# Designs tried in a protein design chat: VH-VL binders against q9umr5. Part 439

Target 1, 268 residues: q9umr5
Amino acid sequence: SYKPVIVVHGLFDSSYSFRHLLEYINETHPGTVVTVLDLFDGRESLRPLWEQVQGFREAVVPIMAKAPQGVHLICYSQGGLVCRALLSVMDDHNVDSFISLSSPQMGQYGDTDYLKWLFPTSMRSNLYRICYSPWGQEFSICNYWHDPHHDDLYLNASSFLALINGERDHPNATVWRKNFLRVGHLVLIGGPDDGVITPWQSSFFGFYDANETVLEMEEQLVYLRDSFGLKTLLARGAIVRCPMAGISHTAWHSNRTLYETCIEPWLS

## First folded at step 21 (VH-VL)

Design yh118 (framework fv_nofazinlimab)
Fold by ESMFold2-Fast, scan of step 21:
Structure yh118 (fold): chain C 268 residues (1-268), chain A 123 residues (1-123), chain B 112 residues (1-112)
Amino acid sequence: as target 1 above (268 residues)
Amino acid sequence: QVQLVQSGAEVKKPGSSVKVSCKASGGTFSDYAISWVRQAPGQGLEYLGEIIPMFGTRNYNEKFKGRVTITADKSTSTAYMELSSLRSEDTAVYYCARTKYDILEGFSDFDIWGQGTMVTVSS
Amino acid sequence: DVVMTQSPLSLPVTLGQPASISCRSSQSLVWSHGNTWLNWFQQRPGQSPRRLIYKVSNRDSGVPDRFSGSGSGTDFTLKISRVEAEDVGVYYCMQGTHEPYTFGQGTKLEIK
């Protein structure tokens, strides 16, 4: 039968957002056990990402233990970063497909409605002052704030993203890389009309350089150094890129065409 | 002056559903989260759930999950709370209240409240 | 869920005298340094709750300075330095650090 699916939500979110996704999975893969994790819902989604990783880890261990043939992860928005860390910190994960739905894998740097709502008096150009403080690092959004004009501050102050991307050294980096490489498939989904993830190519490990020119994954230092295994995964044929235009940030989990094109093929 | 104005009192039969509205003034609606809180006669306050219209996100107190649905209509600046499978224990005044999530200044919880809507469940 | 415990539940006070209400949480309400999501509300008979204090000690605009909030971690206090007749009502503490948000049982303040 089909491998179980574990779903991890995004900022301010809850399991309610995935009702259409569950419907699609039930239609195409009837009998699939889908668990949408209702942890760090609502404002708790603003808790530090390492705290969220610990809580989600506790929840996924028994699900993975019951599925010797493996599980699939579908991780939306900020949830994709939680799943990145889970795959690195778990010595015994059995994840086959890790499906990342419009997640800022290289970070976020944009003047979006989300930013203005949480920081009404700030612009993207000055948010580094708050996010790269110990104060700011106690909020999830700052854990993946990646200001390309203050990359030295990002590298030194980011308590989460710079570490999981291997952009800053960590004692566990070798073990994290080994664990991450156990994943069967890394399925990256995103698109230009998302409107929240900035640059949208962050969902595909692309990001701004110091001139705000977007460089693709293969031009990133973390890829070239193979810091956590992206180059090895690509060489193995384990990275799937599925960009789609016309989809806004809150619609990735509720678009049937996207599901059929980018998600369904990876839910064995 | 910023206000949250709620719909009028309702009398419902057990097993039915009730839908209470909360209309916001000015730029309140998209700038803030809207929460729902109830108070049974002579009792304390109990949280039901929250919606953030800007992000289309909602979350519910687990005690009411499956019975409560919170929605928002940006065009009318109105939030709704629908509670189904009503029991006599659901008799209460239902309030909407707004919250501002500001990371720099801090979360501003429930700074403005609606006037309340009395929902009576009786046969 | 985080349990919020208020004491006393009934608080008869003489006009002009001080009043103090305690609120204890079953878990720390500290989000981060300087960020503790504890609030105090006043509910006069027949009215909606009105927020008096947010973030432990910050007084809302229009709230008289005789009201003050203090505390840290799990123990919090609302003080009224000189009780006036219009202070009659029920006072609630509320935490927003953990979902679901929870309220204390309420303290009924009455003039004796």
Scores: ipSAE 0.795, ipTM 0.888, lowest interface PAE 1.1, mean pLDDT 93

Design yh119 (framework fv_nofazinlimab)
Fold by ESMFold2-Fast, scan of step 21:
Structure yh119 (fold): chain C 268 residues (1-268), chain A 122 residues (1-122), chain B 112 residues (1-112)
Amino acid sequence: as target 1 above (268 residues)
Amino acid sequence: QVQLVQSGAEVKKPGSSVKVSCKASGGTFSDYAISWVRQAPGQGLEYLGEIIPMFGTRNYNEKFKGRVTITADKSTSTAYMELSSLRSEDTAVYYCARTKYDILEGFDFDYWGQGTMVTVSS
Amino acid sequence: DVVMTQSPLSLPVTLGQPASISCRSSQSLVWSHGNTWLNWFQQRPGQSPRRLIYKVSNRDSGVPDRFSGSGSGTDFTLKISRVEAEDVGVYYCMQGTHEPYTFGQGTKLEIK
């Protein structure tokens, strides 16, 4: 029988967004138990990411306990960051494949419709004033805002992303790294036509330097220092990169070709 | 400035479905979410769900999940609320309302449509 | 779901006198410092609801200054300093902090 699949949604999202993904899984792996977690839906997706991690943790524990052979995670957009933290804080997770669908793994720095929607009078160049305040850190989008021109503020103020990436010290960092390294496969999916995740290479642990030049994963200090295990995972052959052009941000979970190419091979 | 204009009254039989429209004007359709709220005769207000047309995201009140479907047509600046498996208890005035997500100013239902009376009877 | 409880449900008031409506939530409506999404709506007979107050105490454009909102956490109040004839209607509090968004049962304001 196939390993159960747990799906974690993104910003403003709900289980409805995954109806096509569930159809694809049912077609290729009939009998798979798929649980799309209906937590922090819609406006609640703006809650601080550590609060979301705690809620999702409580939901996944019984699912993992019932599946000693392991489970797979499919985590979309902001949900990919929730799953990153879950894998680090759970010392008993049994996740085989962690499939990250266009998630801003190194953060976000873009003038996108989501930014204009939530902060109509702000630009990417000045959002650091809001996001790197205690007030701003009460909103999920600010938890992964990564302004490359104010890296000192990001490192000091980020209550979430800088910690899970090992960019700022934390007492639990060694345990979090050990826990994360229990994952079987880290499957990274993203592409240049996403239109929301900026830079799109953030989905592959690439990011802007201070001159807004994208440096890929292997050039990041996070990778070079092996802060949470990326270098170790890559050496084990456990990191899969699956970039695909032509897919917009809201289409990653509903494109059949994407599913067949990047997701299906990493389910049971 | 913003106006929300809803479709006319409907009379439906139990077990059928109803689809109510809400046409927005006076602002950019993509600038806000459209929420649906109902009010049974002489009763209070009850939230059904919302859609953010720009992103295609939808959220439903768990009480109505499986029966309510909210959609949007960006080309006509029109949102729709479809409620299936109608019961007599679904007799109500159905309102669409605008929700603007401005983190600095807060979240609210700042403009409402005129309402659509849906009567479920045999 | 967050339960919103209003009192009184019926509020007869003399013209020119003050009126006060209470709203209590079953859970804290605080998202973060300065952000409590509690709103007040007025519904005049035969009309759609109209927003009066958003974020506890902010008056909407065109709303007379005789209307004021206050409160914190779980306890909120809408006050009308001097009731006018056009104020007749049902008043609803609404919380936007927790999904699903919920309304109080309504307070009917009528002239004695």
Scores: ipSAE 0.589, ipTM 0.805, lowest interface PAE 2.1, mean pLDDT 91

Design yh12 (framework fv_nofazinlimab)
Fold by ESMFold2-Fast, scan of step 21:
Structure yh12 (fold): chain C 268 residues (1-268), chain A 123 residues (1-123), chain B 112 residues (1-112)
Amino acid sequence: as target 1 above (268 residues)
Amino acid sequence: QVQLVQSGAEVKKPGSSVKVSCKASGGTFHSYAISWVRQAPGQGLEYLGEIIPMFGTRNYNEKFKGRVTITADKSTSTAYMELSSLRSEDTAVYYCARTKYDILEGFSDFDYWGQGTMVTVSS
Amino acid sequence: DVVMTQSPLSLPVTLGQPASISCRSSQSLVWSHGNTWLNWFQQRPGQSPRRLIYKVSNRDSGVPDRFSGSGSGTDFTLKISRVEAEDVGVYYCMQGTHEPYTFGQGTKLEIK
């Protein structure tokens, strides 16, 4: 029988967005138990990411307990960061495939309609003033705002992303690394036509330097230092990179070709 | 100028479905979430769910999950609320209303409402 | 779900006198420091609801200054300093801090 699948949604989202994904899984892996977690739906998705991690942790414990053979995670957009933290804080997770579906793993720095929808009077160049305050860190989107022109402020103020990426020291870093390394496969999905995740290579642990030149995962200090295990996972053959052009941000969970190419192979 | 214009009254039989529309203007469809709220005759207000047309995201009050579907058509700036498996207790005026999610200024809940659509469920 | 309790449910008021409506939530409505999503709506007979107050105490454009909102945490009040004939209708408090959003039962304001 197939391992259960747990789905974690993104910003403002709910289980409804995954109806096509569930259809695809049912077609290729009939009998799979798929649980789409309806926690932090809608505006609740703006709650601090550590608060969301606690709630999702409580929800996944009984699912994992019923599946001694393991589970798979499919985590979309902001949900991919929730899943990153879950894998680090859970001493006993049994996740086989962690499928990260266009998630800003190194953070977000984009001046898109998405940003202007939440910050109508802000530009990406000045959002650091809001996000790197105690006020701003009470909103999920600021927990992964990564301004490459104010990296010192990001490192000092980020209450979530800088810590889970090992960019700033934390007492639990060694345990978090050990827990994360228990994952069977880290499947990274994203693409240049996403239109929301900026830079799109953030979904593959690439990110801007101070000149806004994208440096890929292998050039990042977090990889070079192996801060939370990326270098070890890559050496183990556990990292899968699946870039696909032509897919917009809201279509990653509803494109059949994407599913067949990037997701289906990892749902044992 | 802001307008939320809803479709006309409906009379439906038990077990059927109803689909109410809300046409938005004044930049509403681009910049706001659209929520649906109902009011049974002589009763209070009850929230059904919300859609953000910009992102295609939606969420529903658990009480109505499985029966309510909210959709949006960007080309016509129109949001829809469909309620299935209708019962007599679903007889109500259904309203659309808009919400602005501004992190810095704060959330602005239900600042403008449509005129309402009476849905009557009777045999 | 968060339960919103209004009192009184029926409020007969003499024209020109003050009126006060209380709203109590079963859970704290504080989202974060400085953000509390409590709103007040007025529904005149045969009309759609109209927002009067948002974020506890902020008056909407066009709303007369005789209307004021106050409160914190779980206890909120809408005050009308001197009631006018046009104020007849049902008043609802509404919370947006927790999903699903919930409304009070409504307070019917009538002129004596």
Scores: ipSAE 0.783, ipTM 0.881, lowest interface PAE 1.0, mean pLDDT 93

Design yh120 (framework fv_nofazinlimab)
Fold by ESMFold2-Fast, scan of step 21:
Structure yh120 (fold): chain C 268 residues (1-268), chain A 123 residues (1-123), chain B 112 residues (1-112)
Amino acid sequence: as target 1 above (268 residues)
Amino acid sequence: QVQLVQSGAEVKKPGSSVKVSCKASGGTFSDYAISWVRQAPGQGLEYLGEIIPMFGTRNYNEKFKGRVTITADKSTSTAYMELSSLRSEDTAVYYCARTKYDILEGFSDFDYWGQGTMVTVSS
Amino acid sequence: DVVMTQSPLSLPVTLGQPASISCRSSQSLLWSHGNTWLNWFQQRPGQSPRRLIYKVSNRDSGVPDRFSGSGSGTDFTLKISRVEAEDVGVYYCMQGTHEPYTFGQGTKLEIK
């Protein structure tokens, strides 16, 4: 009897993107109850991330309550940030493996097709003017926009990412850290050929400094201060890093080799 | 100038599938989402689903219970809507329409429509 | 699903007189302040729909200024200040705030 799996999708996405993932799980772990949450599908994925967290929280509570042995989360792209917040705000979650599929855990700063599509007249260098306004913070993509050249504005204006990463103070920070630390395994997946997540190391809690040099997780203040428990999890042996080259952003949930290498081992 | 040009009328038997095409011209196909909407004779408009060709993402109206599949071929600037397990109730004109997701200016829903494709399901 | 209810469904009008169509949603269509995804479409006999209004009150290029949209939250109105013969057709409101996108039943505007 395998633990149930809850899947949280990404930007503009829906459960239909995960049909291959469900096939893989059914082949290797037959009988697993997999729930792909069809909340905030399509354009609703642009709703503020705290609103999405509330909706997903309401959906996962009964699933977790029915699985006293625990559940696994597989959270793709933007969905990985939703799951980060879920694990922090839920005082009683029973998540064993949190599998983060190419999620911008330290934020996004790139001139990608996503940026051009949503902000056709903007460059990454000037998007901070829009995203760090109250108006921009009403859109999910701005909730994790992290301009390394305007870090002071990011820290002050980010209503979501700066708070869940402990980069700005919050009254609930201690409780959020305690809750997050209940996770059994934090499985981080990503790679250099993703083409969307910029820098790709954001999926592993690495990010740009002010000179756009990537500093890895162990060099981040959030890790060094253990703001939400990364240092504690690493010391406990609970962080798994699974980088893979050759995988584009839309292929993380449909590559069999990726599944067998990075996901399958964590689905007890 | 922007045009969405759809394939010609189809007559299908119950239980079969139909695949309707929508070719975009006069603009950058990859800059837009393409939606599919149908209209039964003398009735109102019903949304089927949407694809964003740039990212390969798609979302469907649950009413069609996995019967609808929307795809895109960027090399030909063409979107497709396939509807399987056809019933007489699926007899309708099927339209494609485009949407621009501009966060700063606002979502521009269904600003241009195709001419429509009549799909008749009869035995 | 969000239900969009139009009133009236049949609208006979005299040429040159004003016309008004109401559209009510079962849920708020407000995304955020200044962003409400409510659209109006016109379908003339034998033609595909044509968008008249987007974001509640913004007229599309080429749409006469006698057409205006207004409203907020769950209550929206399309007004034609003086009806002309070419306005004959069916008018639909459509919401894009919640998935799936939904349309009203349509209002058939006819000259009496």
Scores: ipSAE 0.797, ipTM 0.887, lowest interface PAE 1.1, mean pLDDT 93

Design yh121 (framework fv_nofazinlimab)
Fold by ESMFold2-Fast, scan of step 21:
Structure yh121 (fold): chain C 268 residues (1-268), chain A 123 residues (1-123), chain B 112 residues (1-112)
Amino acid sequence: as target 1 above (268 residues)
Amino acid sequence: QVQLVQSGAEVKKPGSSVKVSCKASGGTFSDYAISWVRQAPGQGLEYLGEIIPMFGTRNYNEKFKGRVTITADKSTSTAYMELSSLRSEDTAVYYCARTKYDILEGFSDFDYWGQGTMVTVSS
Amino acid sequence: DVVMTQSPLSLPVTLGQPASISCRSSQSLVFSHGNTWLNWFQQRPGQSPRRLIYKVSNRDSGVPDRFSGSGSGTDFTLKISRVEAEDVGVYYCMQGTHEPYTFGQGTKLEIK
């Protein structure tokens, strides 16, 4: 029998977006129990990410408890960051495959449709003034805003991403690393035509340096220091990279070729 | 200036479905979320669901899940609400309304409404 | 679902006198520090609802200053300092903090 699959949605999203994904899973892995978590739907997706982590944690505990062989996570966009934190804060998670669908794992810095929609009068160069305030950190999108030109402010003010990536010290960092390393596979999916996640390489733990030149995962200080286990996972053969061109941000969960190539192989 | 214009009144038989349209003037559709709210004769307001046309994201009130479908056509700046398996208790005026998600200015919930579409379910 | 309770449901008022409508939520409507998604709508007979107040106390463009909103957490008030004939209609509070969005039962304001 197949391991249960837990799906965590993205910004402004709900379970409705995953109807095609559920169909694909039912076709290729019939009998799989798939739970799409309807928590923090719509505008509630703007709540602070630590609050979302707490709510999703409460929802996944009974699912994991009923599946002694393990579970798989499919986490879309902002949901991938929620799942990153879940894997770190849960001492007893039994996640086999963590499938990250176009999630800004190193953060976001760019003028995207979401930014223009939520901050229509702001430019990316000025958003640090808002996001790196206590007020701004009460919104999920600011929890992963990573301005490469104000890295000192990001490190001091980020209440979520800088901590979960080990970019700023935290008392729980050693335990979070130990917990995260229990994952079987980290499957990273993303691509250049996403149009929302900027830089798109953030989905693969790449990110801008101070000159807005993208440095890949292996060049990141977080990787080199093995802050939360990326270097250890890569050495173990547990990191899968699956980039695909031609897919827009809202199509990752509804493209059959993407599913067959990047997702299906990891749903034991 | 900006308008939300809804389709005309409908009379439907029990068990059928109805699809109401809401056409936004230029600029409104791409900038705003569109919500659907109904009002039975002499009763209060009840939320059905919301769509963000730019992103195709949609969220439904659980009371109507399985019966309500909200869609959008960006090329015509039109949102649709389809309600299936109609009962007499679904007789109501159905409204579309817009919301702007502006973090700095604050969320502008339901700042403009369509004129309403009367849906009558009778045998 | 968040339950929104309005009081009174029927509000007969003499022209020129003040009127006050209470709205209470079953859960806190505070989204974040300083952000509470509580709105007030007016529905005149035969018309679509019209927003009067958003984010607890912000008056919409074109809404007379005799209308004011106040409150915090779970307790909110809409006040009309001097009721005019054109104010007749049903008033609804609405919360947008929690999905699904919910409305109060409505308060019918009538001239006595």
Scores: ipSAE 0.771, ipTM 0.877, lowest interface PAE 1.2, mean pLDDT 92

Design yh122 (framework fv_nofazinlimab)
Fold by ESMFold2-Fast, scan of step 21:
Structure yh122 (fold): chain C 268 residues (1-268), chain A 123 residues (1-123), chain B 112 residues (1-112)
Amino acid sequence: as target 1 above (268 residues)
Amino acid sequence: QVQLVQSGAEVKKPGSSVKVSCKASGGTFSDYAISWVRQAPGQGLEYLGEIIPMFGTRNYNEKFKGRVTITADKSTSTAYMELSSLRSEDTAVYYCARTKYDILEGFSDFDYWGQGTMVTVSS
Amino acid sequence: DVVMTQSPLSLPVTLGQPASISCRSSQSLVWTHGNTWLNWFQQRPGQSPRRLIYKVSNRDSGVPDRFSGSGSGTDFTLKISRVEAEDVGVYYCMQGTHEPYTFGQGTKLEIK
């Protein structure tokens, strides 16, 4: 039968957002056990990402233990970063497909109404002053704020993303890379009409250089140095890229065509 | 001048559903989360759930999951709370209230409330 | 769910005298670095609740300075330094640190 699916939500989110996704999975893969993790829902999604990783890890362990043939992860938006860390910190994960739905894998640097909603007196150009403080790093959104004009501060102050991407040294880096490489498939989904993830190519490990020109994954130092295994996964044929235009940030988990094209093929 | 204006009183039969509206005026609707809280006659306050129109997200108190649905229409600056499978115990005043999630200033919980909508469930 | 316990539930007070309401949570309400999402509301007879205090000790605009909030962790207090006739009503504490948000049972302030 089909491998169980574990779903990890995004910022301010809960299991409710995935009701259509559950319907799609049930239609195409009847009998699949799908667990949407209702942890760090709503405002608790703003808690530090390492705290969220610990909580999700505790929830995921018994599910993986009961599925010796493996599990699939579907991780939306901020949830994709939680799943990145889970795959690195777990010595014993048995994840086959890690499906990343429009997640800012290289970070976020956007001046959107979304940002102004959380920081009404700030602009993207000055948010580094808040996010790269110890106080700011106690909020999840600052854990993946990646200002391309202050990369020195990002590398020094980011308590989460710079570490999990291998952009800054960590004693566990070798073990994290080994663990991450156990994944069967890394399925990256995103698109230009998302409107929230900035740059949208962050969902595919692309990101801004100092001139705000997007460099794709293969031009990133983390890829070239193979810091956590992207180059090895690509060489193994384990990275799937599925961009789709016309989909806004809150629609990735409720678009049938997106599901059939980018998700369904990876749910064995 | 901030106002949250709710729809009028409702009398419903057991097993039916009710949909209460909350129209925001005097401020930017999308800048806030809208929560729903109820109060049975002579009783305390009980949280039902919250919607954040900006993020398209909604969260429900586990006690009401499966019966409560909260929606928002940005074009009319109106939030709705629908409660199904009504019982006599659902008789209460239902309030909407707003919250601002400001990371720097801190979360501003329930700073303004609607006037309340009495929902009576009787045969 | 986090249980919020208020005491006393009934508080008769003479006009001009001070009043104090206690609120205790079953879990710490500290988010991070001292941020604590504890709020106090007043509900006058026949009216919607009105927020008096947010984040433990911050008084809302228009709320008289005779109202003050204090506390930390799991133990919080609302004080009224000099009770006035308009203060009659029910007072609720509320936590926003953990979902679902929860309220205390309410304290009815009465003039004796």
Scores: ipSAE 0.780, ipTM 0.886, lowest interface PAE 1.2, mean pLDDT 93

Design yh123 (framework fv_nofazinlimab)
Fold by ESMFold2-Fast, scan of step 21:
Structure yh123 (fold): chain C 268 residues (1-268), chain A 123 residues (1-123), chain B 112 residues (1-112)
Amino acid sequence: as target 1 above (268 residues)
Amino acid sequence: QVQLVQSGAEVKKPGSSVKVSCKASGGTFSDYAISWVRQAPGQGLEYLGEIIPMFGTRNYNEKFKGRVTITADKSTSTAYMELSSLRSEDTAVYYCARTKYDILEGFSDFDYWGQGTMVTVSS
Amino acid sequence: DVVMTQSPLSLPVTLGQPASISCRSSQSLVWDHGNTWLNWFQQRPGQSPRRLIYKVSNRDSGVPDRFSGSGSGTDFTLKISRVEAEDVGVYYCMQGTHEPYTFGQGTKLEIK
């Protein structure tokens, strides 16, 4: 029988967003047990990411325990960051494929119109004043806000992303790296027409330098230092990159071609 | 200024579905979340679900999952709530209401409401 | 689900006298660092609900200052310092901290 699949949603999302994904999995891998975690739905998706990690951890433990052959994770948008942290904090996870759907792995420096929905009186260039405060760090979106023009503030104030990426020191970093490296495959999915994740290459561990020029994963200090195992995974052949054009942010979990090309091959 | 205008009253048979509209005016539709709340005759308020047109996200009260579908058309600034497999217990006034998610100022829950749409389910 | 309990359910009040409505939640409504998403609504006969108070104690624009909200954690109060004839209606508390959002059962305020 196929390994169980655990789905972790994104910002403001709920299990409803994954109806098409579940249909695709049922069609190609009939009998697969798929659990879409309905924790931190809607407004609760704005709670601090470490709080979300703890809640999702408690939910995945019994699922993993019942599947000694392993499980797959499909994690969408900010849910991919939750899954990054889960794989690091769990000493005993048995995740085979970690499939990340358009997640801002190196952070978000989004367009002004999108951000004005949550910060109507702030410009992208000034959002660091809010996000890098203690107040801002109580909201998930600010936990992965990464202003390339205020990198020192990001490194000092980010309570989540800078730590899981190994960009700032943490006592548990060595253990987190060892745990993360147990993953079978890291499948990265994203594309230039996403329209929300900025830069879109953040889904592939690329990000802006101080001039807003995108540097790809292999040029990042995180990769070069192998801070949480990216270089080791790539050398092992465990990283899969699956970019696709023509897909908007809210369509990654409902596009059949994307599913067949980037997801289906990794669901054993 | 800000106004939410709903479609007119509906009378439906058991087992059918109903689709109620909520048109926003006076502000940018995509700046807000739109929620649906119902009120059975002589009863209190019950939350059905919410859509955030900007993000394309929707969230439903577990009690109504599988029967309620909320959608939005940004070009007409209109949100819709469709409820299927109607029962007599679904007879109620259905309201739309808006919410503003502002991280700095805090969440502004249900600041404006539509006029309500009476849905009667009878045979 | 968070259960919101109001008391009293029926509130007959003499014109000019104060009125007080209690709202209790089955669990804490604190989000973080004191942020509490508790709201109060007024529904006049035949009309849609209208928000009076948001975030525990903040009055909406145009709401008379005789209305005030207070409370913390699980216990909240809506007070009307001097009831006027136009205040007749049903009052609801509502929490937005936990999904699904839930309302109290309502308090019907009537002039005796």
Scores: ipSAE 0.701, ipTM 0.848, lowest interface PAE 1.4, mean pLDDT 92

